VH-VL binders against UPF0173 metal-dependent hydrolase Caur_2542. Designs and how they scored, part 27

Target 1, 243 residues: UPF0173 metal-dependent hydrolase Caur_2542, of Chloroflexus aurantiacus (a9wi57)
Amino acid sequence: MATLGRNVTITLIGHGTFHLTTPEGRNILIDAWVDGNPVCPEPWKARVRENLAAIFVTHGHFDHIADLVDLARETGATVVCQYDMVPYLEGEGIPAAQLVGFNKGGTVTVADVRATMTTAHHSSTIYENGQIINLGTAAGYVLRFSNGFTVYHTGDTCVTMDMQIIGELYRPDLVILPIGDHFTMDPRQAAYALKLIGAKYAIPEHYGTFPILTGTPEALIEHCREFGVTTEVIALKPGESVS
Below, E stands for the ipSAE of ESMFold2; O stands for the ipSAE of OpenDDE; V2 stands for 0.75 times the mean of E and O plus 0.25 times the DockQ between their complexes.

## First folded at step 14 (VH-VL; framework fv_ozuriftamab)

Design i1 (from e4 with light chain F91W; at its last look DockQ between E and O 0.67; V2 from the best seeds 0.00; counts 0 for: pae E 2.9 > 2)
Fold by OpenDDE, look of step 14:
Structure i1 (fold): chain C 243 residues (1-243), chain A 122 residues (1-122), chain B 106 residues (1-106)
Amino acid sequence: as target 1 above (243 residues)
Amino acid sequence: EVQLVQSGAEVKKPGESLRISCKGSGYSFTSYYMHWVRQAPGQGLEWMGGINPSGGSTGYNQKFQGRVTISADKSISTAYLQWSSLKASDTAMYYCARLGYDFRGPFYFDYWGQGTLVTVSS
Amino acid sequence: AIQLTQSPSSLSASVGDRVTITCSATQSVKWMHWYLQKPGQSPQLLIYLGSNRASGVPDRFSGSGSGTDFTLKISRVEAEDVGVYYCMQAWRYPYTFGQGTKVEIK
């Protein structure tokens, strides 16, 4: 396990799903694709369900919420999401008491984490019963832990100048960002994103899961050099953690 | 035209090793998962596992975990299924199948190989 | 694992008959597909994601359903439709198939 010395454990579950343990010992997920995730290690299918306090949802695409309803039902975890998604989740049987719906720019405190929803340039829809259902818009999160550690998860997105705003406003210590190309930033775009954000650490995500996602951490590192970015890239394998 | 061409029938004894192959053509081999499905004589279809030819990541049905190895050589657009030690119960038709994807739902087998019959007997 | 149970296990129909095959899952699935394995052939994709016909599949085939219950229908069965039909879920690992429905023509 890589050590950051910030008493927050971040584990890549697979693709775009992350498991975090707060300084208080609370477990949270960012997005929820576990059981059908082709890269999710088998042991973590059970582990993500242990003492799960909250699930922070970035957007409604299947590769991010396929297991959201099941996990919420099984664990009673608070689901944090864009307000537009709340009616859909209620319709799927998640109790209203488990749902925290808010919107971009807003901040909520869940599981001792101050979470600010950020913009992300991406879509948020799900295919169900022969139709594409709108679930709002894609989002990211700035997660501020009680010990001052700050994680910025960009969500699925292209590179945007808004990232500079986030970098300046919140000074994130660590960034989680997609690099897979095709559906999100490619490594070069991601490297430029890191330039804008100015974080010390970065964890690439959303690559290697689907064959079409061709981005690599190596390419990210290379392009970081191109832009003079000194961010340390921590390429986690599914099941690996940093703290 | 997408084609999956599998290696020929195999007759083996218990304890022997075996590797069968599936060559893809007519598409970008590294852009699709390749999976293996078996069918015992007179039985239904059973998913064994699959591989992402780009990077080589694999997933297995736990029933077959440790018993078989799925691999791929992207340089020749070929996927493999191999046993280190065959059992009589491994007698079956083995199909490779490309896992297609759609924005609405990514995973369905849109193309299948012709099958490789593996017979394991004393 | 998600178990899929098809009904019926076998049927015999006359050319022109309407055929209905059901697939029941032990839990809700979002990605259900149907395959046909004709005698002596490899399986072939018939319906994907519940209701979409694969390329080349005649419009007499249709798929429907959601949650735990899915249905494949043949509006007017033809001799070439003989074979074993399988439902398959790719929603959760391990991927699983129904036990199959054998369709014969009288």
Scores: ipSAE 0.851, ipTM 0.925, lowest interface PAE 0.7, mean pLDDT 96
Fold by ESMFold2, look of step 14:
Structure i1 (fold): chain C 243 residues (1-243), chain A 122 residues (1-122), chain B 106 residues (1-106)
Amino acid sequence: as target 1 above (243 residues)
Amino acid sequence: EVQLVQSGAEVKKPGESLRISCKGSGYSFTSYYMHWVRQAPGQGLEWMGGINPSGGSTGYNQKFQGRVTISADKSISTAYLQWSSLKASDTAMYYCARLGYDFRGPFYFDYWGQGTLVTVSS
Amino acid sequence: AIQLTQSPSSLSASVGDRVTITCSATQSVKWMHWYLQKPGQSPQLLIYLGSNRASGVPDRFSGSGSGTDFTLKISRVEAEDVGVYYCMQAWRYPYTFGQGTKVEIK
């Protein structure tokens, strides 16, 4: 199994939610589907709350933000999100002082993480009180840690040529990307995305949680061979970590 | 139209094995979880566990962990609930139920089988 | 496990009455669902994700509430509404049902 060796620990909580411990020992989440997540291991429900510094939000679908408000209020963590989500989240009870809203191409620093928001091609809505609420556009993130280790989380998306630009500008060491098919890239599209990005490592996400999400890490590896992609696929089970 | 059709009633003795079935039709069987719910005579509903029929992964209520096995055969769109050794306390009605979701959110049992009565007695 | 307690445990109503059933959870639940089990039948979905009426369910049925307190209402009960009503949560494992509310029509 791969070893990152960079004082960054990445744990799949389940589906599209990830816990990271930074080189300076800070804890962050990417997205927030925990308590209601059928694949999230019980010990990690408590652990994600421990000393949580920040939550980075890719978009507003229920499978990414169902626990966001509760986690933010319970922990005091800074919530980092697309600007148009800020009024909604404040109205849901997250204190304004905890909210950092920005937009595509911008960069903010939260904890010891320098985060640049990228494009992603996906819808971003939530259903509430009989209404569909638009929460802006979906996003990805390039996360640069204090020691230079760089993670590109694509968010939910199809494959897009923007990924080549992101690869060239930011040279990510590791990519987190969906492979589930149906709502996002399938494994073949994701393998092509890895070709465009050129990272050393990839962690697949967003598969198997709903049965319609049929993509597998094994299919991703097969298609990486098809395209001559040398990126090493690190297939985590929920609750598993790499560091 | 979605239909869940279960196998017929069973009368068994303690210690015997049993497998009951639930056949789904009118939808993509592998696109939805299938769950089992029991109802002891005169009692309420109790969730037992479920299966992702696409890959075969399962989740169980701890109360039933190790007591039953949930499985599926996707080639015939059928889920199963199985005991290796029945007890008198397993006497109950057993329902299969499809775990639904849509753009509003997950999860709820949107369609139910007709039930399979299992009677375990000497 | 999140325990769900329904009130009342049983009731007797006349046709045309308004019926209110409550469901109290030991922890916050994002969505509550409601099922009706008519005599001799399997359960059927009535209300899902808090307030959405399942297909074919008459508009006299409504669901409301949030947090730990949820309510099912029948605005004008009909003879065919007899049965046991269950609230249910699938927010957190293990999935749990309320103990049931038996509704009889006199």
Scores: ipSAE 0.523, ipTM 0.822, lowest interface PAE 2.9, mean pLDDT 93
ESMFold2 (binder alone), look of step 14: mean pLDDT 93; pTM 0.948

Design i2 (from e4 with heavy chain P106F; at its last look DockQ between E and O 0.38; V2 from the best seeds 0.00; counts 0 for: pae E 7.4 > 2)
Fold by ESMFold2, look of step 14:
Structure i2 (fold): chain C 243 residues (1-243), chain A 122 residues (1-122), chain B 106 residues (1-106)
Amino acid sequence: as target 1 above (243 residues)
Amino acid sequence: EVQLVQSGAEVKKPGESLRISCKGSGYSFTSYYMHWVRQAPGQGLEWMGGINPSGGSTGYNQKFQGRVTISADKSISTAYLQWSSLKASDTAMYYCARLGYDFRGFFYFDYWGQGTLVTVSS
Amino acid sequence: AIQLTQSPSSLSASVGDRVTITCSATQSVKWMHWYLQKPGQSPQLLIYLGSNRASGVPDRFSGSGSGTDFTLKISRVEAEDVGVYYCMQAFRYPYTFGQGTKVEIK
């Protein structure tokens, strides 16, 4: 397995939920599907709660926010999200002091992380009482750590030319991107996304959790070869870490 | 026609091993999680855990973590529940159940096996 | 874990009666599912995702509720409705069932 060597530890919790430990020892979560996540290892259910500083939310679908309110209330973590999610989350019981809402292109600093919100092309809704509630627009994040290590988490998305702009402006060291097909990029589209971004490392996400999500890291690797992409694919199993 | 057919009743002594099976037919076996639910004599239903037969990923109720192993052989459309060392308290009816889901991925058990009675006594 | 408590634990009804069974969760769940286990049989799905009837389930069965409180109703019971009714959540692991409601019918 690759070594990042930058004092950042990245763990796949399962599906689209990631735990990161920053160079200054802060713990953050990207999205929040833990307790009901069929692929989340039992030890990590407790560990994600330990000294959790922040939760970055990509969008409002159930498989990304199912445990958000409970985790935020239990841990006191700051919730960083799309501006239009804030009223909904406050109404669900997250104290306003814990909520940092912003929008595409903006940058906030939470813990030792500078986070810029990016475009992602996906719906962002929750289904309640037979109605679809709009929770803003789906987003990705460029996370810049205090030592300069930069992670681009695309969120749920198709491939888009915006990824080339993000690659040029931020030069991310590592990309986290979906490969599951059906609801997001398939492996071939994701390989093309890596061509546009130009990062050294990639961690695939959002595959295999539901049987309809058929993409695989092996297929991603094959298509990277097809496009001449030299990005190293780090295929984590749930509970596995890279640092 | 979806069918889940389980292996027959078992009578065992404490400390013995056992593997029971559940064969799925009438659907794409690898398209659905398979779960196990137990029912002790005269008691209610208790979820034990499940498996995605495509990739082999498992999830367990903490009460059974390390006490049973759930596995699958997708080439014969069969899921398994296995004990390495049975206890008298394992006496129960064991059901396999297919985990159905809607288009958003919300889960529910849609089909059940006929049950396998396991009796563990000295 | 999310604990589900059903009320009543047992009841006896005459054919034609209206029956109501409640299920209370210790935490919010998105949807409740309901199962019937007839004597000597495996459980069978009645209601899924709160209010949807499974295939072949007659319209006298209905489900409602949200959050922590859910209800199964039988508008006019029939002799074949005898058995134990279970609510169930699959919102988060561990998946849990209610303790069951035994329904006896003349």
Scores: ipSAE 0.036, ipTM 0.610, lowest interface PAE 7.4, mean pLDDT 91
Fold by OpenDDE, look of step 14:
Structure i2 (fold): chain C 243 residues (1-243), chain A 122 residues (1-122), chain B 106 residues (1-106)
Amino acid sequence: as target 1 above (243 residues)
Amino acid sequence: EVQLVQSGAEVKKPGESLRISCKGSGYSFTSYYMHWVRQAPGQGLEWMGGINPSGGSTGYNQKFQGRVTISADKSISTAYLQWSSLKASDTAMYYCARLGYDFRGFFYFDYWGQGTLVTVSS
Amino acid sequence: AIQLTQSPSSLSASVGDRVTITCSATQSVKWMHWYLQKPGQSPQLLIYLGSNRASGVPDRFSGSGSGTDFTLKISRVEAEDVGVYYCMQAFRYPYTFGQGTKVEIK
């Protein structure tokens, strides 16, 4: 396991799902595609359920919420999401007491994490009963831990100048961003995003799960060089952690 | 039309190496996982493992881990299954199968090769 | 590993009969798929995601079920339906198949 000395453990579960342990020892997920996630290591399917305090949802696409309802029911974890998703999740049987709905620009404190929802340029929908159901808009999160460590998860998105705002406003230490192309940024776009953000560390995500997601960490690193980005890319494999 | 065409039957001796192939056509080869399924004579189907042709990442049935290698050459839309040292127990029909998926992220084998019979005997 | 058990292991039916095959999983799966392997042929997809018929599959075939229990039904079996039917899950590694149900025609 790589060590950053920040007393926050970040584990890639697979694709776009991450498991984090806070300085207080609380476990949180970013998004929830676990059981059917083809790259999720089998042992982690059980581990993510252990003492899970919260699930931060970036958007409603299946590859991010496929196991959200189940995990929420099983663990009692607080589901943090855009307000638009709250009625849907209530309809799926998640108790209102477990739901924290807010919106972009807003900040909530859950599991000792100050979470600010950010913009992301992407959609947030599900397909149900032959229809596309709107669940709001895609979002990211700036997660500020009690020890000052700050993680910026961009969510599924294309590169945007808003990332510079986030970089300057919150000065994230580590950024999690997609590089898979096709549905999100490609590695070059992601590298430019890193230029805008200015974080010391980056964890690429949302690649390799589906063959169509062709982006690679190697390509990201190459394009970082292109743009003079000195961010250290930490390419986690599913089940691997950094702390 | 999606087609998976496998290499021909093989007759080998124990200890010999072997690589069989599966060529995909009629679709974007790098957009789907390719898997291998074994069927011993008179037995059922057994999943062996699969590969992401885009990048080459693999997953294996633990039963076969270390005994076989799955690879792919995307330039010719071909997946491979290979043994470094065959055993008599490797005698079986081997199928390649494309792993399809729907918009909800669930997977299933939607197309199969014609099979490659591998016979290992002294 | 998720074990899949089919019932029955074999059956003999007359043309026109209703055939029912069940598949039980040791844990919940999303979803079950069904394959038919006709004599001397490769397996072919029959039902995917529980209840969807693959292209070219006659409507006499139907799939149902959820969680751990799934069923394949043939409303009116025909001679061409002879073969071994397999349920299969690709929900978790390792992917697994049922032991198969051999369907013969009297």
Scores: ipSAE 0.393, ipTM 0.784, lowest interface PAE 1.9, mean pLDDT 95
ESMFold2 (binder alone), look of step 14: mean pLDDT 95; pTM 0.965

Design i3 (from e4 with heavy chain P106W; at its last look DockQ between E and O 0.44; V2 from the best seeds 0.00; counts 0 for: pae E 7.2 > 2)
Fold by OpenDDE, look of step 14:
Structure i3 (fold): chain C 243 residues (1-243), chain A 122 residues (1-122), chain B 106 residues (1-106)
Amino acid sequence: as target 1 above (243 residues)
Amino acid sequence: EVQLVQSGAEVKKPGESLRISCKGSGYSFTSYYMHWVRQAPGQGLEWMGGINPSGGSTGYNQKFQGRVTISADKSISTAYLQWSSLKASDTAMYYCARLGYDFRGWFYFDYWGQGTLVTVSS
Amino acid sequence: AIQLTQSPSSLSASVGDRVTITCSATQSVKWMHWYLQKPGQSPQLLIYLGSNRASGVPDRFSGSGSGTDFTLKISRVEAEDVGVYYCMQAFRYPYTFGQGTKVEIK
């Protein structure tokens, strides 16, 4: 396990789902694709359910919320999401008291994490009964922990100058960003994103799960060199952690 | 035309190792998961696991975890299922199946190999 | 694991009859798929994502359902439809199949 010395443990569950343990020992998820996630290690299917305090939802695509409702029901974890998603989740049986809906630019405190929802250039929809259901817009999160450690999860997105704003405003220590291409940034775009953000560490995500997601951490590193980015890329395998 | 061609029937003894193969053609091999499904004599279908030929990531049915290894050689568009030590209970027809998906990312088996009969007896 | 139970386990029909096969899941499944395994052959995709017919599948086959209950219908069964039908979910690991429904022609 890589060591950051920040007393926050970040584990890649798979694809775009992450498990984090706060300095206080609380467990949180970013997104929720677990049981049907082809890269999620079997032991973590159970572990993510242990003492889960909150689930931070970036957007409504299946590969991010496939297990959201189930996990929420099973664990009682607070679901943090864009306001537009709240009625849908209520309709799926999640109690209102378990839902924290807010919007981009806003900040909430859940599980001792100060979370600011950020913009992300992507969509947020589900498909039911042959129809597209709008669940708002894609988002990212700046997660600020009690010890000052700050994680910026970009969400599914293309590269945008907004990332520079986030970098300057919040000075994230670590960035989680997609590199898989096709549906999100490719490695080169991601490298440029890292240039804009200026974080010391980066964890690539959203690659390799589907064969069509061709981006690689190696390519990311290569393009970081291209742009003079000195960010340390931590390529976690599913089930691996950094702390 | 998409085709999955599997290796021939195998007759083995308990304790022996075995690797059977499935070669894909007519499509981009690395663009689809390849899975294995077994069918014991007179029984139904049972999912064993699968592999992403692009990168080699695997998923297994817990029932078979540690008992079998799924691998792939993308250079020859071939997936493998292997045992280190066969048991009589491994006697079955083994199918490779391509895991297709729609634009939304939902999975289903869209093509199947012809099957490989594995007989394990003392 | 999501268990799938088909009903009936077997049936015998006359050519031209309507056939209905049901598949019940222990928990909600986003999509159900149906496969036909003809005698001595590999399984073949019949219906995918609930209601879509695979390439080459006659329109006498139809799939429907949602949540935990799904149905495969053959409006007019033909002799070539003999085999074992399986429902299948790939919504959660482990992927699972129904126990199968054997369809015979009288």
Scores: ipSAE 0.029, ipTM 0.661, lowest interface PAE 3.9, mean pLDDT 94
Fold by ESMFold2, look of step 14:
Structure i3 (fold): chain C 243 residues (1-243), chain A 122 residues (1-122), chain B 106 residues (1-106)
Amino acid sequence: as target 1 above (243 residues)
Amino acid sequence: EVQLVQSGAEVKKPGESLRISCKGSGYSFTSYYMHWVRQAPGQGLEWMGGINPSGGSTGYNQKFQGRVTISADKSISTAYLQWSSLKASDTAMYYCARLGYDFRGWFYFDYWGQGTLVTVSS
Amino acid sequence: AIQLTQSPSSLSASVGDRVTITCSATQSVKWMHWYLQKPGQSPQLLIYLGSNRASGVPDRFSGSGSGTDFTLKISRVEAEDVGVYYCMQAFRYPYTFGQGTKVEIK
């Protein structure tokens, strides 16, 4: 049984959506594919809404924001996203007072979390009413909790040298990163990303949901051995938590 | 090719239990959700619920929540729909349907079983 | 739940006719899917994700629309096109079907 021992609970909701409970007892989401997400356990559809303080958005693809507007309106949660998504989300009915838009390199505090937006190399679009809507560029986040625990969520991305700088500047305790291949890093690239970052823990995401996403946590672990990476891989199933 | 083969027609009395089956072949069974759709005689299609056969998690149309149980045995690539106590109103054709998907997370039923007619009468 | 209403509920067409079936949703959906249930058969996928034809579906079938209003069109009906056509959404649970459009060939 892996434990973080840092008074932070991290739950995989499914695919690329995560629920976190902070040391001060605040609930946050990273991304928002819940209600129609076939891998999301039924009980968690209600639970993600309970006392939800904030939703951090990595990019505008449907499998990351499908339920964002509904969740934000239903819960009153603050939506934290790249600046260029703000007009789109306000037009979709999220009150301006709930929107916190910023950009790469900036830091905002929402709930008890200091969030720094990082680069990610990925597209960010949504298809609506026969049109492709560009929602800016993809992002990752360094989340710093009130007790000093630090999570780096890479967002959907390839491996990039920026990850080394992020590791040096922020010394994250835990990394959340994709391993699914095809649209993101494969397990070998992700193992190299963990080498660059140097975190104690990693939680893989964005794998196995669809057949084309062939990466596995086992392959990630094997490639960590290949590169001499000692990061402990915590492979969560949907609905499973670590704390 | 992808095939969904369902168990044969059933004639039952009210109050009896029943489990019908749907065996998937020609694809990786655990890579797709399996859903159940009912069609009462002379009527349209109604979604009942589905299952992720790899982890066993289920989702139900609330109309059927507590009235049926959806399960799967991945070792034999088979999904099940089960009643603990049938009613006359359960008389219908029951289809299994595989939930196909576009990678971007959009879903549709791409293959259907041949149907299992369940008749509940005294 | 998102309710889907098809129009017309029934129609008779001659071979070669253009047939148009509409599907109206009570809430906006991303995509509409269309199924054909031929007499005595299981439903079969016809159009998915708004406008894509399933494998083996002739190009006389087309789908269009967005928001709450969607259309299935058969440009030149053939005798084999008899059956009941259903629209379907899988955008949000519960998944729902339209009430069906029965197409007869006269």
Scores: ipSAE 0.038, ipTM 0.608, lowest interface PAE 7.2, mean pLDDT 91
ESMFold2 (binder alone), look of step 14: mean pLDDT 95; pTM 0.965

